# Ledger of designs, part 229: miniprotein binders against q9bqp7

Target 1, 240 residues: q9bqp7
Amino acid sequence: VPQNWFPIFNPERSDKPNASDPSVPLKIPLQRNVIPSVTRVLQQTMTKQQVFLLERWKQRMILELGEDGFKEYTSNVFLQGKRFHEALESILSPQETLKERDENLLKSGYIESVQHILKDVSGVRALESAVQHETLNYIGLLDCVAEYQGKLCVIDWKTSEKPKPFIQSTFDNPLQVVAYMGAMNHDTNYSFQVQCGLIVVAYKDGSPAHPHFMDAELCSQYWTKWLLRLEEYTEKKKNQ
Key: E = the ipSAE of ESMFold2; O = the ipSAE of OpenDDE; V2 = 0.75 times the mean of E and O plus 0.25 times the DockQ between their complexes.

## First folded at step 17 (miniprotein)

Design wi22 (at its last look DockQ between E and O 0.89; V2 from the best seeds 0.75)
Fold by ESMFold2, look of step 17:
Structure wi22 (fold): chain B 240 residues (1-240), chain A 103 residues (1-103)
Amino acid sequence: as target 1 above (240 residues)
Amino acid sequence: SERIKRLEELAKEILRLVEELRKITDDPYVLKFLDMAELLAEFALDAAKRGDLEEAEQLLKWAIEYLEWAVEEVKKLGVSPEEIERLERELEEAKRKLEELRK
């Protein structure tokens, strides 16, 4: 159990913006600073077993592709993810002209993969926007805040080159979503809060993306696990 | 005991190199490799303290590989080439020290 529990939801904050609020999504810039990011906290609290599994997978890939081939593969996967997020930000922007969009960004299997999800997304409130939890001292850059099937969600977009089988769990992805949610709900740059999450796994071949919806109860359960990871990180770095 | 101390000092040297590279860039791709090198070096310190010397050596080998990858990527960015060249030489020396210990 966390030593210092803190609520994920803010009872003093509305789950809807005021009717007079602007319709342009928030995009708070992320600045370099010394407080840890969500992704750094999660990476630095990986177990040794997780690291050994990762290294075994990498050695297999190196045997298949060669060292230079694996480095190129890894670089391309990273770039594809970056371009996917850029394309989604462009698509979801309320900008009135598609002329400003890079044609190559919109042409990908990943974008094709999420089309059926995008039909259920509306009321975009934030895109690629920084969040900060000043009390718990962590930051993040969330992908999207919008309604999904009528529920306001923090939405996290993930790329995958193959459909994820059961064994390829995304355990840390829910922690990432709730960490962003908790930070946003207690960040003075935001006037509203969010109680649900959505993880969308998109596929390179264009196969229909798989949504993973997280209601408020599930978010609260993962929030406790996030607090434990943050405590572990803080304690680990206190001795350094 | 002597081998333990040398592995601990090598892990600390790797951690110092990670810190030096963080001063040069905040590129998210490079930072992924630096974060992994940091974690691996910390695991190696723990393994050395437990007397798991072969595990410590393997963890340090992986940490050095991530640092080498990070240096390659920073070179592509073209920032601080004089500092990067110095750090690359220090990293190669750390790699040599590890290979001497593995004999």
Scores: ipSAE 0.797, ipTM 0.915, lowest interface PAE 0.7, mean pLDDT 86
Fold by OpenDDE base, look of step 17:
Structure wi22 (fold): chain B 240 residues (1-240), chain A 103 residues (1-103)
Amino acid sequence: as target 1 above (240 residues)
Amino acid sequence: SERIKRLEELAKEILRLVEELRKITDDPYVLKFLDMAELLAEFALDAAKRGDLEEAEQLLKWAIEYLEWAVEEVKKLGVSPEEIERLERELEEAKRKLEELRK
């Protein structure tokens, strides 16, 4: 049990999204500060075993691609992810705010992969927006807050070259999503609450993306795990 | 053990370099490398304290690799040539120290 328990949901906020779809999604900029990001917390609390597994994978890839080849691979993976997020932001943004759509950004296997998911996405409330949990002292940049199949969700978009049909195969992504949910639900910049999460794994070859829906119960379970990771991080940094 | 002490010192030096790089960049791609370097150096420091010298050396090697990547990327972001040169020198010195410890 976490020592510093805090609820994921804010009892002071209505569970009913205010009926007025904001005409424009929120985009709060992330500010540079001493507060750790969700991604930093998760990365810094990886187990030694997880690190060794990653490094073994890296070493194998270096053997196959060479050092420069692996660097290029890593860079390309990152760039593809970035472009995918930019394309999604463009797609999900209101037409009036759409800068000249780089048509080239929309011509990707990843975008093709998520088309069936996008059909079920509506009521976009936030895109690439910063969240801060003032009490628990962490920040994050969430990809999207929107309705998926009529349920308001924090949506996290992921790219993969390998199938991830199970939520368990998404590693710490569920923790990231609930961390964003908890922060948003207690961030004064947001007037609404989310109770669900969605991880969407897009594939480079255009194969149908896997949606991993997280209901309120599952979110609560992962929230406890997140709090434990946050405590571990906090304790680690006090001892440095 | 002198070897333990040197490994601990090298781990601390890597951690210092990570912190210096964090001051000059907010690039998410670079920050991922820095976070990994930091984590590996911390694990190396703990391994050294436990007397797991081979593990400490391996972890430091991996940490340095991530720092090298971080510096290469920061160089592309328009940081001052003088600062980059300093960081590269310090990183090369760290690599040299590690190699001396592995013999």
Scores: ipSAE 0.619, ipTM 0.843, lowest interface PAE 0.9, mean pLDDT 91
ESMFold2 (binder alone), look of step 17: mean pLDDT 86; pTM 0.869

Design wi23 (at its last look DockQ between E and O 0.90; V2 from the best seeds 0.76)
Fold by ESMFold2, look of step 17:
Structure wi23 (fold): chain B 240 residues (1-240), chain A 103 residues (1-103)
Amino acid sequence: as target 1 above (240 residues)
Amino acid sequence: SERIKRLEELAKEILRLVEELRKITDDPYVLKLLDKAELLAEFALDAAKRGDLEEAEQLLKWAIEYLEWAVEEVKKLGVSPEEIERLERELEEAKRKLEELRK
C-alpha cells in the first residue's frame, strides 16, 4: 500500500485522437537529468536476492567464456538491443524511406520475430519519446505509442536470447510500461492519454514474438506496484 | 568496530567514484555498469552497518569489479583521459584497501 497514491489515468483527457493532432509521431527530447528515470528506479530497487542470483549467473558465464569473453558477450547483447530499437523506430517512422535505412540495422532475427506484431500496429503517435511525471518526479523514454489491434497502447519492445536475464526483464516489464503510461497521461507535452499497455518479447532466432497485452484494470494493478517501487527509491535516496 | 568503520568508508568512497564517473560521461552502457556498482556499494554499506562483514566485503568486491569495467569502457570512449587515469588510480587504491581488510 503506497503512502502517496496518485491516479494512473487523467479524467481531463481523452484516449481518442483529435483531428488537430500531429501527423508525425511525437519525439519529445529527454532533458531532465536531475530526477530519476523509470529504468533507474527499477534497477536501484532490485532486491538483494535478485542481485545475488544475477551475480552467480555472471560468475558461471565468466567460467565458460572467460572475463573478456563475458564482457564482449554483454556488450554485444546491449548493442543488439540498441540496434533493435533503432530499427523499430526507423520502420515505424513515416518520415524515413528504405533508401535511408541501414540495411544491417534491418537484418536481425529480432526484426523477423516482430513482423507478425507489426502487422497489427497502426496509428503511431510517439516514438522514442520522453515522458515526465511532474507531481511524482520521475522521467522516462518510452519506445512507442500506437494502436495494437485497435487499442491505443504504450508499447515496450524487449529482446530475448532465452537466458535467465530474459526472465528478470519480464518481472519488471509491466512496471516500466505503467510508469511510462502514468507519466504520459500527466505530461503537458501530450494532449491525449492511453489506458492500455503492450509488452512485445522478440527472439534472436526469429521465432514469433510474444505480445503481452495489458488492459486498463491490469495496468491499474501494476501501477500500485510501481508506486511502491518509486516510494522505495525515494526513501533510499533521501537517506543518502 | 574499526573493521566496520573501514568497510563503511570504503563503500562511501566507491559511491563517490561512481558519481565522479557519471559526471564524465552519459554513455548508456557505462551508466548501466555504474548503476550496478552503486547498488552493490549501497548493499555493502547496509551490510557493514548491520555487522555483516563478510557480506559487505563480497558486495564491495563486486562493486569494484563493475567500477573497473566502467573505467575500461570510458577509456574506449577517449573522454577526459587525464581525469579517468586519476580515477583509475583511486579505484586501484580502493581495491588494495579491500584486500587488506579481507586478510
Scores: ipSAE 0.785, ipTM 0.909, lowest interface PAE 0.8, mean pLDDT 86
Fold by OpenDDE base, look of step 17:
Structure wi23 (fold): chain B 240 residues (1-240), chain A 103 residues (1-103)
Amino acid sequence: as target 1 above (240 residues)
Amino acid sequence: SERIKRLEELAKEILRLVEELRKITDDPYVLKLLDKAELLAEFALDAAKRGDLEEAEQLLKWAIEYLEWAVEEVKKLGVSPEEIERLERELEEAKRKLEELRK
């Protein structure tokens, strides 16, 4: 049980989306500060076993690709992810934001992969927006807050070369989503609350993306795990 | 032992280098590399404290590799050439120290 329990949901916020669909999604910039990001917390609280497995994988890949080849591979994976996020932001942004849609960004297997999910996405409230949990002292940059099949969700877009048909195969992604939810629900920059999460795993080959919907109950379960990771991080940093 | 102390010191030095690099870049890709270096150096420090010297050495080796990678990426970004040169020198010294400890 977390020592510093904090609720994921804010009882002071109404679950009802205020009927004013903001015509423009929120985009709060991430501020540089000493506050750890969700990603940092998760990365820094990986187990020794997980680290060794990843390093062994790296060594195998280096044997296969060479050192430069592995660096290039890793860079490409990162870039593909970045471009995918940029493309999604462009797609989900209101048309009046004259950012010339780089048509080239839209021509990806990943974008093709998520088309069926995008059909069920509406009511975009935030895109690439910073969240801060002041009490728990962490920050994050969430991908999207929108309605998925009529439910307001924090949506996290992921790229994968391998099928991830089960939420369990998404590793710490559920923790990331709930961390963003909890932060947003208590961030004064947001007037609304989210109760659901959605992880979308997009595939490079354009095969249909896997949506992993997280209801309020599942979010609460992962929230407990997130709090434990945050406590571990906090304790680790106090001892340094 | 003197060897344990030196490994701990080296781990702390790597952690310092990570923090210095964090001050000069916000590039998400670099930060990811730095997070790995940091985690590995922390594990190395713990291993050294436990007397797991071989593990500590291996972890430090991996940490340094990520730092080298991070420095290379920061160079590509054109960030603080003079500062990067300093960090490269310190990193080379750290590598030297590690090799001395392996002997």
Scores: ipSAE 0.651, ipTM 0.851, lowest interface PAE 0.8, mean pLDDT 91
ESMFold2 (binder alone), look of step 17: mean pLDDT 86; pTM 0.874

Design wi24 (at its last look DockQ between E and O 0.66; V2 from the best seeds 0.73)
Fold by ESMFold2, look of step 17:
Structure wi24 (fold): chain B 240 residues (1-240), chain A 103 residues (1-103)
Amino acid sequence: as target 1 above (240 residues)
Amino acid sequence: SERIKRLEELAKEILRFVEELRKITDDPYVLRLLDMAELLAEFALDAAKRGDLEEAEQLLKWAIEYLEWAVEEVKKLGVSPEEIERLERELEEAKRKLEELRK
């Protein structure tokens, strides 16, 4: 159990936006500072066993593709993920038109894959927005806050194919969501809070994306695991 | 003992190199490669302190591979030829030190 337990929800904050909320989704800029990001905490607390397994997988891929082929594969997967998030931000922004000459931003298998999910998404409150937990001292950049089937969620968009050499285990995906949720709920830049999470796994071939909904009880269970990872990170860095 | 000291010094050199690269780019792809090099170098420091010399060497080899990859990506970002030459010199020095330890 974490030594410095802290609640994920803020009892002094409503889970409904105020009537004076802006009509445009929030996009709080990420400011570089010395406090760790969620993704850095999770990456830096990978076990040695996880790293050895990752290296074995990497060597197998290099045998199949060659070293240059593997690097190109990894670069393309990273770029596709980046374009996926950019497209979703554009689609979900009410004031956005196509911003750049690249009109292919909206055309991908991943975007096709999430279409049925997007039909259930409404009331977008934040897009690509920074969050900071001022008490626990960590920061993040969440993908989206919106209603999914009537429930206000922190929504995290995932591609089914990921650049594995620098991404933590998929078992960490719920930790990332609840870390963003806890930070947002205690961030003075936000007037509301969220109690639910959603992880959406999209597929390159356009197959229907898999939504994974996390209610408040499940979020609280993963929050405890996140606090343990944050404690591990903090202790590790204090000894350095 | 001397081999442990050389492994620790190389790990610290790699960590310094990671920080140098973070000062010249904010490219998210490069930063992810640098995060892996950092973790591997930290594991290598811990292994060297425990006397796990073969493990430390393997971890340093992987860390240097991520640094090499990061430098390749930085070269695509239009960094000055003078900076590229300096980075390549530092990378080759780290690779040379690792090969001397593996002998």
Scores: ipSAE 0.764, ipTM 0.899, lowest interface PAE 0.8, mean pLDDT 86
Fold by OpenDDE base, look of step 17:
Structure wi24 (fold): chain B 240 residues (1-240), chain A 103 residues (1-103)
Amino acid sequence: as target 1 above (240 residues)
Amino acid sequence: SERIKRLEELAKEILRFVEELRKITDDPYVLRLLDMAELLAEFALDAAKRGDLEEAEQLLKWAIEYLEWAVEEVKKLGVSPEEIERLERELEEAKRKLEELRK
């Protein structure tokens, strides 16, 4: 049990999204601060076993691709992910704010992969927006807050070359989503609350993306795990 | 042992180096590399304290590889040539120290 328990949901906020569809999605900039990001917390609390597995994988890839080849591969994966997020932001943004859609950004297997998911996405409230949990002292940049199949969700878009049909195969992504949810639900910059999460795994070959929906119960379970990771991080940094 | 002390010192130097790089960049890709270097150096420091010298050396090797990668990426971000040269010197010194520790 976490020593510093804090609720994921804010009892002071109504579960009903205020019916006014914000005409424009929120985009709060991430401020440079000494406050750790969700990504940093998760990465810094990886187990030794996880690190060794990762390094063994890296070593195998270097043997296959060479050192420069592996660097290029990793860089390309990162770039493809970035471009995918940019394309999604463009698609989900109101038409009036759409700068000239770089048509080239929309011509990707990843975009094709998520088309069936996008059909079920509506009521976009935030895109690439910063969240801060003041009490628990962490920050993050969430991809999207929107309704998925009529439920308001924090949506996290992921790219993969390999199928991830199960939420368990998404590693710490569920923790990331609930961390963003908890922060947003207690961030004064947001007037609404989210109770659900959605991880969407897009595929390079254009095969249908896998949606991993997280209901309020599942979110609460992962929230406890997140709090434990955050405590571990905090203790680690106090001892340094 | 003197070897344990040297491994611990190198781990601490890598941690300082990570902190220096964090001050000059906010690039998310570089920050991920730095996080890995930091984590590996911390694990190396713990391994050294436990007397697991081979593990400590391996972890430090991997940490330095991530630092090298981070510096290469920072070069692309328009950092001053003077700062790059300093970073490269510090990296070379870390590599040298690691090789001296490798039997």
Scores: ipSAE 0.750, ipTM 0.895, lowest interface PAE 0.7, mean pLDDT 91
ESMFold2 (binder alone), look of step 17: mean pLDDT 86; pTM 0.874

Design wi25 (at its last look DockQ between E and O 0.88; V2 from the best seeds 0.72)
Fold by ESMFold2, look of step 17:
Structure wi25 (fold): chain B 240 residues (1-240), chain A 102 residues (1-102)
Amino acid sequence: as target 1 above (240 residues)
Amino acid sequence: SERIKRLEELAKEILRLVEELKETGDPYVLKLLDMAELLAEFALDAAKRGDLEEAEQLLKWAIEYLEWAVEEVKKLGVSPEEIERLERELEEAKRKLEELRK
């Protein structure tokens, strides 16, 4: 149980679409500051056991690929993820034409992988948009806020070279989603809130992506876990 | 002991290099630096507990992530003078760690 509990939802905000909202998705720029990001909090609160497991995996990969081969492989995975996010932002932007899009962004198995999910996505309200939780002192850059099968969600896009058919395969991803949700719901740049999350895992080979829907109850459960990670981070950095 | 103090000093030196390199602002470099930072912090804690072999291993891994980060910084068009300085600082950190392992 977190010692500094804070609610994930803002009772003074609606989760219903507003007819007067702009037709262009919000894109709040990420502002420079010393406040930690969601991904930094999660990375910096990895357990020592997780880090040792990661290093063992790294050494195995280096034995197989060589050190330079491993670094190139890792760099390419990072670049593919970045390009995937750029492509999805482009695809989901209602104002962008096909002539304005980089054709190389659209050429990937990952984009093929998510096509069936995108058919269920509508009402895009935010894309690649900064969020800040001023009370809890963290920031983030959420991927997308849109309706998925009629439910307004914070949507997080992930690339994977291995299938992730179950939500437990995405250990920290639910925490990332609810952290963005909680920040957005209390960020004065946003006039609405969201109560659901969606994690979409796309595959390099174009296999159908796996959606992992999170209703409000599940989001509340993960929110508690996020608060514990944030407390751990805060306490750790007070000793520096 | 003297070995604990030298391990703590090396961990802090690594953390200073991490903070310096964060000024590049490159997302991939920052990802590598976050790992170096975490490893150096674990090493500092291990040294304070007297777990010297663990601290040395953690520092070795932290230095490897720093070296990797500098390789990526080269791709950003940083001046050759700055790269040479960073490489010299990393070689000194590696030398200090090797001396501690003897």
Scores: ipSAE 0.781, ipTM 0.904, lowest interface PAE 0.8, mean pLDDT 86
Fold by OpenDDE base, look of step 17:
Structure wi25 (fold): chain B 240 residues (1-240), chain A 102 residues (1-102)
Amino acid sequence: as target 1 above (240 residues)
Amino acid sequence: SERIKRLEELAKEILRLVEELKETGDPYVLKLLDMAELLAEFALDAAKRGDLEEAEQLLKWAIEYLEWAVEEVKKLGVSPEEIERLERELEEAKRKLEELRK
């Protein structure tokens, strides 16, 4: 049990999204501060075993691709992910804010992959928006808050070259989603609450993306795990 | 032991370099630096436990990520003088590590 238990859901906020579809999604800028990001917390609390596994993978890839080849590969993966998020932000943004859609950004296998998911996405409330949990002292940048199949979700978009048909194969992504949910639900910049999460795994080859829906119960389970990771991080930083 | 102390010092030097490089704020660089930081922290813990071989290996990997980070920072238009300084410090860190492996 976490020592610093805090609820994922805010009882003071209505579960009903205010019926007014915000005409414009929220985009709160992420401020650089001493407050750790969700991603930093998750990365810094990886186990030694996980680190060794990653380094072994790196070594294998270097043997296969060469050092420069591996660096290029990693850079490309990062860039592809970034472009995918930019494309999604453009797609999900209101038409009036559509800067000249770089048509090139939309011509990706990843975008093709998520088309069937996008059909079920509506009521976009936030895009690339910062969240802060003041009490638990962490920040994050969430990808999207929207309705998926009529349920308001924090949506996290992921790119993968490998099939991830099960939520368990998404590693710490569920923790990231619930961390954003919990922060948003208690961030004063947001007037609404989310009870669901959605991880969408997009594929480079354009094959149908896998949606991993997280109901309130599953979110609560992962929230407990997130709190433990946050405590571990906090303790680690106190000892430094 | 003197060896443990030197490993701990090297880990702390790496952590200092990580913090300096974080000022660039580039998301890709930050990912590399986060790994370097994590590895250096694990190395520091290993050194404190007397797991010297593990500490050395972790420091080696941390330095590799720092080198990678510096290479990426070069692309961001950081001053040549600052890059040269960072490269010198990395080479010194490598030297220290190699001396400790003996």
Scores: ipSAE 0.555, ipTM 0.805, lowest interface PAE 1.0, mean pLDDT 90
ESMFold2 (binder alone), look of step 17: mean pLDDT 84; pTM 0.845

Design wi26 (at its last look DockQ between E and O 0.86; V2 from the best seeds 0.77)
Fold by ESMFold2, look of step 17:
Structure wi26 (fold): chain B 240 residues (1-240), chain A 104 residues (1-104)
Amino acid sequence: as target 1 above (240 residues)
Amino acid sequence: DLEEKIRRLEEIIRKLEEAVKLFEEGKIEEAKKILEEVLRELEELIKETDDPLVLKLLDMAELLAEFALDAAKRGDLEEAIQLLKWAIEYLEWAVEEVKKLEEK
């Protein structure tokens, strides 16, 4: 139970934009400063058990691939994730002309994997956009705000490789979504708010992506857990 | 300045290696002092890092060093040493990744 509770939703905002909403997706630039990001908070509040599990997974991968092979594998995972997010931003953004390099970016198993999800996505309000929670003092860079099957969501895109799946810190994905949601709902750069979340897990081989929808009740439950993680982070850094 | 970042990372690695040696020799307070210095230096490097992979590696090294300091405060030196050895591995990996960025 957090000591300093704060609501995830802003009662002074409507669930949907009014007539003054922008017609082009928002892309608020991320400004680096002294306040922590969502990913930093979540990383720095991992438990020792989670770290030991990660180390065991790392060792198994090194035994299979060799140390240099594992490092190359990891570098490629980060590159593929970056390219996936760039491709999705391109697909969901209004662009008059696509460059030839963008066409190669659009051809991947991950993009094939999400095609059935994208058919249900409309009304894009923000892409790769910074959020800041003025009161709780954290920042983030959300992937997408759009309607999914008619419900306005903070959407987070995740990649998963096959055939060698392993669980790392995936338990934090819902916390990341609600942290972005709470920040956006209290960020003066945004005139609207969002009450739902969506986590989309895409697969390298093009297999259909798995959507994980989070309604307002579920988001509120995860919001409480996020506040605890933020509180842990704050106390940790206060004593340093 | 990527060359300076590499130099700073290599110095942090050296300090952690000395801290491990000090723990093995039973010089606990000296080792803890070095860890506190490393944690401050790591946080400064993290603030200067934008590459996602390098940042992830530095964040892990910082967390492991923090766990090691906590273990040392409890007197669990075997755990502190193991955690520092893992932190060193992440920092060595980070050096490799920064060198790749310098070559690009």
Scores: ipSAE 0.735, ipTM 0.889, lowest interface PAE 1.0, mean pLDDT 85
Fold by OpenDDE base, look of step 17:
Structure wi26 (fold): chain B 240 residues (1-240), chain A 104 residues (1-104)
Amino acid sequence: as target 1 above (240 residues)
Amino acid sequence: DLEEKIRRLEEIIRKLEEAVKLFEEGKIEEAKKILEEVLRELEELIKETDDPLVLKLLDMAELLAEFALDAAKRGDLEEAIQLLKWAIEYLEWAVEEVKKLEEK
């Protein structure tokens, strides 16, 4: 059990979206502060076993691709991910705010992969928006807050070359989602609350993306795990 | 700014290589002291890093160096050395990526 328990949901916020559909999604800029990001906390609290597994994977990839080939592969993965997020932001943004859609950004296997998910996405409230948990002292940049199949979710978009049909195969992604949810639910910049999460795994070949829906109960379970990771990070940094 | 970052990274790499050598020589306490210094320097550099790829590489190097320090505290010098070698590889990669950013 976490020593510093904090709720994921804010009892002071109404679960009912105030009927004012914000005509424009929120886009709060990330302020670079001494406050750790969700990504940093998760990265710095990886287990030794996880690190060794990653390193073994890296070494195998280097054997297959060469060192330079692996570096290029990694760079390309990052670039493809970035482009995918930019394309999604463009798609989910209101038409009036759409700068000239780079049609080239929309022509990707990843975008094709998520089409069947996008049809069930509506009521976009935030895109690429910063969240801060003032009490727990962490920040993050969430991809999207929208309704998925009529449920308001924090949506996290992921790219993969390998199928991830199970939420367990998404590693720390559920922790990231609930961290963003908890931060948003207690961030004064947001007037609404989210109770659900959604991880969407898009595939390079255009095969149908896997949606991993997280209900309030599952979110609460992962929230406890997130709090433990945050405590571990905090203790680690105090001992340095 | 990028040139300075490269210099700082190269200095960190040098210090880690020294720490590896010290561990190989059985000079555990001296090596630990260097690692503690490196971790502070790396943390400062991470705070100044905006590029997501570079940041990821530095974070991994930091984590590996921390695990190396912990291994050394437990007397597992072989593990400490291995972890530091991996950390150095990530830092060398980070240097290359920073250099690419300068050319853009």
Scores: ipSAE 0.756, ipTM 0.901, lowest interface PAE 0.7, mean pLDDT 91
ESMFold2 (binder alone), look of step 17: mean pLDDT 87; pTM 0.865

